# VHH binders against Acidic fibroblast growth factor intracellular-binding protein (FIBP): the designs that were tried, part 19

Target 1, 363 residues: Acidic fibroblast growth factor intracellular-binding protein (FIBP), of Homo sapiens (Human) (o43427)
Amino acid sequence: TSELDIFVGNTTLIDEDVYRLWLDGYSVTDAVALRVRSGILEQTGATAAVLQSDTMDHYRTFHMLERLLHAPPKLLHQLIFQIPPSRQALLIERYYAFDEAFVREVLGKKLSKGTKKDLDDISTKTGITLKSCRRQFDNFKRVFKVVEEMRGSLVDNIQQHFLLSDRLARDYAAIVFFANNRFETGKKKLQYLSFGDFAFCAELMIQNWTLGAVGEAPTDPDSQMDDMDMDLDKEFLQDLKELKVLVADKDLLDLHKSLVCTALRGKLGVFSEMEANFKNLSRGLVNVAAKLTHNKDVRDLFVDLVEKFVEPCRSDHWPLSDVRFFLNQYSASVHSLDGFRHQALWDRYMGTLRGCLLRLYHD
Key: E = the ipSAE of ESMFold2; O = the ipSAE of OpenDDE; V2 = 0.75 times the mean of E and O plus 0.25 times the DockQ between their complexes.

## First folded at step 8 (VHH)

Design f51 (from e3 with S31D S99V L105F S109D; framework vhh_7b18_3; at its last look DockQ between E and O 0.05; V2 from the best seeds 0.00; counts 0 for: pae E 18.9 > 2, placed apart)
Fold by ESMFold2, look of step 9:
Structure f51 (fold): chain B 363 residues (1-363), chain A 123 residues (1-123)
Amino acid sequence: as target 1 above (363 residues)
Amino acid sequence: QVQLVETGGGLVQPGGSLRLSCAASGFTFSDYWMGWARQVPGKGLEWVSYISSGGYTEYQDSVKGRFTISRDNAKSTVYLQMNSLKPEDTAVYYCARDVSYEYDFSGYDFDYWGQGTQVTVSS
């Protein structure tokens, strides 16, 4: 050990700067060089040999801690490391933190050995060290493996088993939801979207399109046995084909257009473009719903939303406010269609889809 | 070129001991986790033990308490001390370089393997 470690009595010395260097994947030699560059030898009066020993001792401690960080409740109950509770929480949260550039490269991919072999390429592309890429990927996989067959709230399960903050637990919930359903996120048309944009949409889909949405109420045993936030509600997806009448029945389509146009006249800057494109936009949104029923192939959802709605509206230069007005009236006007018999299904579909489309539409 | 060379295999009686050595070259040995795997006759390849760059060790349940992995970074060598050997330990033992630094090794993430050394435990 070093004299720096000895000064902290019998509590475990955890240097947060050295922890960050270790998490970022620097070797001991590179970490020593960075610490020397920071001026620590002048600040402490230590020799370079003492600093190297101190850095090595910290890295050995972090390697031993890493087992406990893989199961954070074990860190709270162990006797080997004398670490205050607030420092334990910091160690856990930083260990599970991730880089935007990294998560964006793996989002929606299977959390498997095949994707792990791609980490060298991701490291080169992003500039994130290979060791940090491996840590982040393994954290995603570890969380997924713990929660994949748990019932109840995905976010609560992640928080309870990994002791993460609310925000980080919600981010992990989105990551595992995307991995489970294999959503396509890497197409050129989607490159303008951040992880935050996808995570927002994931939260809406988890809330409204999964079996977990049904399981919030009192349930019978068969309902609870299917109540997993990871899985889309199969009966809901199968029922979405019934929305096709909104665009297949000419009278309903014409009446829906008339109601929306009457409500928005004088309120949209792009009214003439909306009126001219209404039937194509409605067919696009309804056909996305119908596609979701085909053997639960949801992989292309975001590609389809961008192609069928976002791109046409951007081509006509819709401001975000007009997109919001349109989606609100488009959704609400269906309630005035006396011949339409699937109002609850429509509300469940469009309640989520409106939020996603508004988030995907960067003004 | 990465090279891993195992030595120390042989025939031993039940309850006996062997020490396997693996000489590594062609990479910065001290920066890598190292491990041992074995191929039991009639079964697939299975991990036995690994050791981190910092000296953390892990063992498959069937060998815990009997096997000890260690490393000498100055000699670029990893060792497996195998005590209280049983007939079911009979296998070809491979030294391997580990591409993962996590303590939870699920197997199959070794990127380079040696040629193997035969260990036979029989009366």
Scores: ipSAE 0.000, ipTM 0.133, lowest interface PAE 18.9, mean pLDDT 82
Fold by ESMFold2-Fast, scan of step 8:
Structure f51 (fold): chain B 363 residues (1-363), chain A 123 residues (1-123)
Amino acid sequence: as target 1 above (363 residues)
Amino acid sequence: QVQLVETGGGLVQPGGSLRLSCAASGFTFSDYWMGWARQVPGKGLEWVSYISSGGYTEYQDSVKGRFTISRDNAKSTVYLQMNSLKPEDTAVYYCARDVSYEYDFSGYDFDYWGQGTQVTVSS
């Protein structure tokens, strides 16, 4: 049986003594068996009911991880790899939210190296029960390493799930940060992407923002009073400006820019009346711009961006194999979830991945 | 140098009480979390209780409600009042200083230990 099966079935089996036996060279299974046989650790029976098909929720996994707090990093790493990526994302969200609440309420905006003694001082100063503060700090201290391991394993699991290389998995995280225009460090990392990675980034960003904006746009521009007041319009405009700066950079290869045009061609197929015909891209730009938004600045920026790359993006000038592969993998993953229930889980996954992987892609 | 000296152990009948004391020297006692741990010969170490620099206390489930940890910073001493003692409480009890200044999860919480004091619960 796997080590994860032992944890899922018997969460009480992993404690300080089992950890110590593992350090002495015993496997986790052997360490547990020795501990139980000695009569020190009560045998905790776990039946098939513990492993029911819907026990993949974050609550149960949260409690399992709390039992692993004393396990060595290598063992934790191995066990975390066996947890599905979607479940890992939910766990990270729970720990991340707790950490943020702790920082805001007890330690202010920034966590220093700190000590347990600091909690006594803060409790006295703020009036928050010391018992509550101690519990929060102990939980933070214990889960800190587990969260770091989960951040690393998410990159590895993205690689496995989407069949990506190590570099592409890492750059996928940078894409998420950039696409949401909320994390400065993601933008800094984009400048170092390889040709293929840049293409994948451009495809995902355009997919997220262009499709989100397309809805059913008004046919009369006067029907919308405050185009620029929508947060989505502001974020979309900023992303387009940043993309334009990146693709206009004279230090980048023209082929990087052609992939952006190819991605936009794919999205134009969703907006055009008849077909996703790349050769008709120039003719469709006005129609696409009208459907994306009635904001003139956004439309003008979009048209400028696409027109600049029309010639290099013609099917006769650029192969589509790599871009199509990554888009198909992404689309297949989304469609496999079906329904708005699973869509909500996917949305949470992408949001959590962005937040949790931010530190891996800071300078 | 850091020294922790335990006293107060002994033989007691089931249902009886004992008070353990630990005199600390060689460091600023009031800055540290202190704890008690116990070991049955041939078994692993078992944490019993913690007390923070500010007076917050924690107890292992099996002793909660029966044991009380306290400290006197003026005397650099930590105490463990043990009531309603059971044969299962028979062990060597150690006073220890918490290494709460570290974030390393691969080590033990205690960096300095006393010599230990024997508690035997028997008729």
Scores: ipSAE 0.000, ipTM 0.152, lowest interface PAE 17.9, mean pLDDT 47
Fold by OpenDDE, look of step 9:
Structure f51 (fold): chain B 363 residues (1-363), chain A 123 residues (1-123)
Amino acid sequence: as target 1 above (363 residues)
Amino acid sequence: QVQLVETGGGLVQPGGSLRLSCAASGFTFSDYWMGWARQVPGKGLEWVSYISSGGYTEYQDSVKGRFTISRDNAKSTVYLQMNSLKPEDTAVYYCARDVSYEYDFSGYDFDYWGQGTQVTVSS
């Protein structure tokens, strides 16, 4: 507490390079060594002693700032450190930035003490310093803890409380959403997917499959406690069972196939393959919906999508354009099915699923 | 030595108002965040509100819209205006120097606090 008094009224000098080293979890000694290797002594004419002192001073400053960075609004409204607004934004943005390799290892896992114990292994696997891993993990946990009790837009809440850029806030929204729903992302079949792919899917799901998406205040007083953007709409998920009729009713299935095939004839390079596999693909997509009614099965959503749709299409060498055409017609043709009464439900489901599948499909 | 002295507590009827004051000494008041916490007998300390050096304020949800925290740096004093008081607001209120820059004040992260002032809301 006494060391903070020394910096009152002075402009805080922030070296971005040293800040990066600090965020990456390097010790002062290692940071100095890295700076020396970069040629800074030759460039500046400084001595090693000066460099060490400079690095140490920055590290002390960052350590003091770290508490403020845990609550970014406090950084803006404090008077102890004179930091320009642009530098404040930089400090916050960089502090909450994360390594893609790291987030891929923790994505969908519970943000608990148990997972924190695994950080040693993650550090070793990724080559990211343990200190950096811990910082990033704690940031995820902190954001999760703050927003889990909040109603409204997840992204907006994150931006308001942590002052992150829109991009970073969306990323954190995805992380929180995955952690809350415990989506499995670590299976071998999903290793080809990037965080960006999952984040994209998360955004669609948050917008369309959560309670916040329906805009109607849940009339059920018990539902008022659910975070609208973190939790999947349970009623929606239960209703998805009604989609089974599309594959269970032979007449509907055959009619649906006929409509899709008629529409796509002469337009797809893989038309024969599509026609041959239509029933299997449709069963796959509809069964995925049916499984979502069970919370335990929600965890396997991405694996199921890859196994039931992406892999079959890849195995038949579908170009992305054909996948797009197929999904569009597959979804749209249901509107022409006489007797099918769940069109709105279907559109809500397939609108999101289509986007996710297209993103998951890498050429 | 850091000292915080609370005043302004008392007995009020439901719907009434009180203004608490905290006189601070022994440190550069303008450099620190200040806050109010309260404790119900048999329960843990809970944060009520805090104010930054520059006047940024936050409130617990239970008091939002009813309580207002303010500060006068020239007088080294922090205030808590409490309006529309409820029986649930009955507690010992403590002025505290805020050394925790986190949103979650669920813990004793105050480095200094006063002796407290009793607020009783009873019909």
Scores: ipSAE 0.006, ipTM 0.240, lowest interface PAE 10.1, mean pLDDT 88
ESMFold2 (binder alone), look of step 9: mean pLDDT 82; pTM 0.830

Design f52 (from e3 with E102V D104E G107S; framework vhh_7b18_3)
Fold by ESMFold2-Fast, scan of step 8:
Structure f52 (fold): chain B 363 residues (1-363), chain A 123 residues (1-123)
Amino acid sequence: as target 1 above (363 residues)
Amino acid sequence: QVQLVETGGGLVQPGGSLRLSCAASGFTFSSYWMGWARQVPGKGLEWVSYISSGGYTEYQDSVKGRFTISRDNAKSTVYLQMNSLKPEDTAVYYCARDSSYVYELSSYSFDYWGQGTQVTVSS
């Protein structure tokens, strides 16, 4: 038996997949359901979303956090901190959901009573003793401490990876919320935070501005004389105009977001060298978007992002090998993407993207 | 640096078989979920198959029963056995490493991709 077998109540066999899914933030119940779902998919074509219904979320929350409440602190720390930062947010969210339900449904009803007789009557019906209730409070405090350490680690990771101030880390959630609401007409909500999601939000913001989605750009429509009003490189501005036209196709925009984010997430998984490259790219994107917006609040936010990224980066240069690797990896994945209408349109899109990325490398 | 190198593509007749191999380096292969995706001419990028670190597998409906994904952790290699090939299976096939299932931006959640290998099923 493994430590995980003990943690989940001496299961006879825990598959590596169940263990990984549990580390990824799934409850034991959900991990088992996902492990078995291949039969369901083959028989009915059911999706993962069906297995993630509200009822499963309820069981997921109680199973995971019930196990955490009863786990030794050493085991808890060892398992939880193996979870990638992106999924730590999911675990924290589930913890807070259980915290409210646990206090209200399990502890509140018993502890709010004033008399020993009332508490004994409840204990007889529910099986909850005063000693058990006290142990649950102690375990709750222990779990809270570990979750707070985990949350602090996630905040530290975000700040270290991007060298962000406390203010910008707080503003990160607002950026994600703004990007999701603006791009999807307010339908998408803030759900999970990660380094890749932060990069994605910066990318979405510049794309929304170049598409004219948020407001009027300060520059006038296409004129050679007018192109210089923003003190921007003419070729870079032309690349942005072409990107605006190309990403008017929703399928191309969705693919672009997915592939850029995927490539950025891969780079962000490696410390130090890749961090500098990401900061320079994000700075360039945010700076251009800030110059193109007339919305004061969004401009102030972009300026803050630029100052946070530029200030700690100092004289860091992008290694050309990293930019080339990035572009080659991205290009290899999308070079033959002819399913989005037209090969000629895709080739033009790739040319525009390459121009923009290489320009951002040089500023 | 993470590297994924595909081999085994080529020209095959309808009803034939091919086995794709993907040699991985630069990371602890046994700890990662791996997958295959394909780019069909005239269509978008399609997820094909997924294999966990422990061997749990999933398949796209159109390939289930015909394709089998497997891995050899000792060799840091993932395979795609393709049987009963159809003209519609003609595509560039990419090997990819999984990063995160919580990212809403990609149905595949892949963070690193190979260079791709061409599979052509003749008429």
Scores: ipSAE 0.000, ipTM 0.106, lowest interface PAE 20.8, mean pLDDT 45

Design f54 (framework vhh_7b18_3)
Fold by ESMFold2-Fast, scan of step 8:
Structure f54 (fold): chain B 363 residues (1-363), chain A 124 residues (1-124)
Amino acid sequence: as target 1 above (363 residues)
Amino acid sequence: QVQLVETGGGLVQPGGSLRLSCAASGFTFSSYWMGWARQVPGKGLEWVSYISSGGYTEYQDSVKGRFTISRDNAKSTVYLQMNSLKPEDTAVYYCARDSSYEYGDLSGYSFDYWGQGTQVTVSS
């Protein structure tokens, strides 16, 4: 019922499936509702087929085709039998209709007579015509446009579901959009924002918003949106107090924000200014960590992990196996703080930070 | 290292039931789509069922209504409940991980790691 409860709930409940439904044209609220419903159906042993997205099926086929583009025709025929029978005809259609350049260059120019006969045999068996292929190509173009428009209209989508001010919605949308452009690099037709990246950016926004809540009263009488931000910030702080998470632990909030910002800057560039201050940041994080616990072993482990977070963001990639090991140790240490008072949120934060670090060291 | 270990296969009479289990390790199980495929002796490999990270499921037409795929993320295990078994279900069943990256690209029905397989025999 509270707009802030919806915002906090949706940002902390977003998993990979929710994020993908959102990219497929579902609102954040609808995507969360569909995911929750899917989970309920799973618990009862029922199928989730009624919740299937045609757009999501389309995206899965795109990525499958990219892997098949370099496969010999005989292998392509064998691989088709490894997909659901209901989608075999669709995959063949999309293979021929991926785009006009692909059809022209692969089927028109690159295939020997024997190879083309094998593909023609598959086409004949499935009943696929040139008109059908053209329709699928047009559908691909519509899907790409919808995904791009959704990223461009994040402000409207966020405002509709979270009732956030224009200012906050634009900042949030900018972070999400920028993260997508940074993490999904390479020769790909689609760019996706991973669950880890999206949740990480959302957590960073919440952290920054919380710390800034009492900082500025609007001086411009025409700044009604800033007035809304101030009201939402007050409600947000009260909600966090009830959750007994961030506001009650200033040192933990500061440390977490610094760790999040340190990991994020290396991938997103949003915090490029922090790069110049990485040594000062490291010193600050170490000092804050030293205050969190009377257990020297836990504090020393936390300090070591902080140093590992700061150094990789400044220089070469760090071995992924080492990052995973230290993150697991850090998670185990952190959740022992304050008798598990922050268990659910700390587990979520560490999961998000782990995801971003995996993306940071995953090309 | 990624490991997938299948158990639960065996000999059963037509109309009987078996539950296959696949214990996964070496990766973040909850982030990956998982599937089951089978190979009948003398024939090629065929897909049986697929389950998403969020629990969405798909089935080959020949097993719809008889087989149920499920997962337990806390145990890093995927299951295949096989009911109303027929002689033509006799095959080696393989657990497989979708090649989709954890926190990355969607690869669409492309498996990158396979288990050792478990034999299912349906015979009178």
Scores: ipSAE 0.000, ipTM 0.104, lowest interface PAE 21.1, mean pLDDT 45

Design f55 (framework vhh_7b18_3)
Fold by ESMFold2-Fast, scan of step 8:
Structure f55 (fold): chain B 363 residues (1-363), chain A 124 residues (1-124)
Amino acid sequence: as target 1 above (363 residues)
Amino acid sequence: QVQLVETGGGLVQPGGSLRLSCAASGFTFSSYWMGWARQVPGKGLEWVSYISSGGYTEYQDSVKGRFTISRDNAKSTVYLQMNSLKPEDTAVYYCARDSSYEYYDLSGYSFDYWGQGTQVTVSS
């Protein structure tokens, strides 16, 4: 599989391409499978018949990755080791609501557990409140423990099932990690992150924790998830408000209808399955709305979004057998938009839609 | 069940023209994107052109302005008109069906079925 090694050598590029395909309405699994398969096809010098056979074997392999897509990789430290520790601390602060000064102190002192004395010392030195230091330390432990426990099984599964070298297994694991930032233990959901951000921050935490830890006997990972201080409901509400404003533009409303219907049909492939998914999405929205029924404006936003999201997809006018044509016409329409204003509006729309859909699926 | 049959290959001189045809069967032709890919001797497979079910077309930069892809849904046939041929266009040309109306990438499209290929030789 040396052809694959050539292709997956560009993890950052693959992450960006997968992200762009997802923005275009493809599922994460389909986007990953497409990119890898395309790379293998382009790198082979075999005859068409042999190439088709080899490509289909590799495609089957990447379809199997669909089952492993939610598991984190074992080894991504190589991507992070090249970044100076000071810049790593800044990135963690940005993505996990850690103070840079706190991260520097934790890394410097190699804390395996926080005693009151250790946290008091950090609080005094950095000016961060003791309560905040405790919260940040608990979040650090939680993310590290969860990722560390899961990573080994993914690399072992990829290597064993696909008979890949350590390098290829590592590259596949990196792609899976970048392509999918979802993680749920049933106790608490993590804040939604970009495909690359979660992998980057999680691997950084693993490196720093491993270097800093002196004790063994890790804490229960399930119990570590109960005090996350992320406000997903507030972010979701804000995204819905912004989405409502964006789809008030008639041109953008038509593109919204096209994208949502194409994405759902593309994933399902058949009308009956599409109906089942519509019901599941509607139940998710009803559950979120029920939490906010006391606020009429919030209820109205959810109802409005359901009508704009679900009703267009139930239209009999959409051709189910030409999803790619529809998607590419939509993409061509975006590229034909005049001026920076239209591009900025489109970028804002796609960002808001992504955030909204991630929260909807996780609800 | 899916079958793609190419015809129209041959030997032409530089600057000449050639028209390739691909007859498709075993699937709903009008619903799929179709494309042409080529394999230059000693090199890997490269995408040449795509056409959507509705007639939207895309071309590789090296053939843009010289090649034209078209389709006839009533005949389940896709065509590649090649003009101003160069020696570097010498390759086996394959007609291909896109793997899914859901799949494509920035560097090319994914094929799931392709024909036997037809030889195009551009030489004096």
Scores: ipSAE 0.000, ipTM 0.104, lowest interface PAE 22.4, mean pLDDT 48

Design f56 (from e3 with V5Q T7S P14A A37Y V40A G44E L45R W47F S49A E58Y Q60A S76N; framework vhh_nb_b201)
Fold by ESMFold2-Fast, scan of step 8:
Structure f56 (fold): chain B 363 residues (1-363), chain A 123 residues (1-123)
Amino acid sequence: as target 1 above (363 residues)
Amino acid sequence: QVQLQESGGGLVQAGGSLRLSCAASGFTFSSYWMGWYRQAPGKEREFVAYISSGGYTYYADSVKGRFTISRDNAKNTVYLQMNSLKPEDTAVYYCARDSSYEYDLSGYSFDYWGQGTQVTVSS
């Protein structure tokens, strides 16, 4: 997972307040909107600040790339130019270097050949220069060919199995392509995801849950820039189910399931007033987790826990605070497990599960 | 920087009462879950009481019905009202902030602890 920082690196230049809001769980779009609302960005000219390497996280780098796929064109341009020059070239030669308007026109017209007439039409509609359209199309053609090859295998399987839209399947294929086919010349196929790539996917799901621009109805219209036309709850669940297809290291999944069952059986049940409810819930989750130790499917783990845990809790009308307290205590129990080799990955995995449970649970 | 400062401890007779306070600074207090833990000499730190950002409370069985946790967001303070004290309640009491708050539900840890305040209950 050390290579995950390769696209941006620890020298990323962004406004410190935007970065702080991003670390606090806001999407880049929401963070920028909040700064704009306060007038700070306009008055200070969005002065870039150098981020220290210890505050920059590999998974945050990939979150930024995911957020840029859905960012307004103005924000996308601003963020790209705040990336150090050594990393900008990578994005300029990849999917994210394109103007969103250009990508929408290419995808809308399903262009594969890029004739002079097609590029002239796009230039006229978008106001982008013909020279820029030609450069962007050449770069897109290279990425598009890889994405289309993946569609015939991984992308098609994801779309068919999880009923994802063409756009969402392509966006995920592009992200996975960047994760597995970074700077390696001559790579023709998407490699299976490593343990680190699993952590990356889990982190994306957690951020989508918390940040409101994707997967949630707007709660503050003034903070929203662009909104996606989609079934938000369905897409969030489909994203989680997608992890079944993208995660290939089944031995590591089996290890995680074994550790979950050990931690859940041995470490839960330390608090007394909620003890009856906590113990009953713990027994329910232990039974589900034990059942799933023979299953190698991350989708089955997430969906089974969500559906079997959330449905019984709803019938008992558990307060959301009780569910949160239980999940916090579970996380603490896993962290206290001596010799646990994958605590960092497990934190992200449990965060995804926690986010899914909390999102679907209503009082 | 984040700071937690406990006060209100002391010596009291069995059956008496004490009110502990924890003054917090350096963060958005109202957004965080706050808790009380205690540690008797030669023993491990144990849970006493918890209050959520929304005001929901949880108590250890050993203190349920005798202790009440509350918070005053305007004063950035969490309180522990201790009634019907017993000799076995003798311990250093610690205030703690978790790293989770309302907007970020993805992480959990108690990331800051106070220095502690001594409570001694005599017969």
Scores: ipSAE 0.000, ipTM 0.106, lowest interface PAE 20.6, mean pLDDT 48

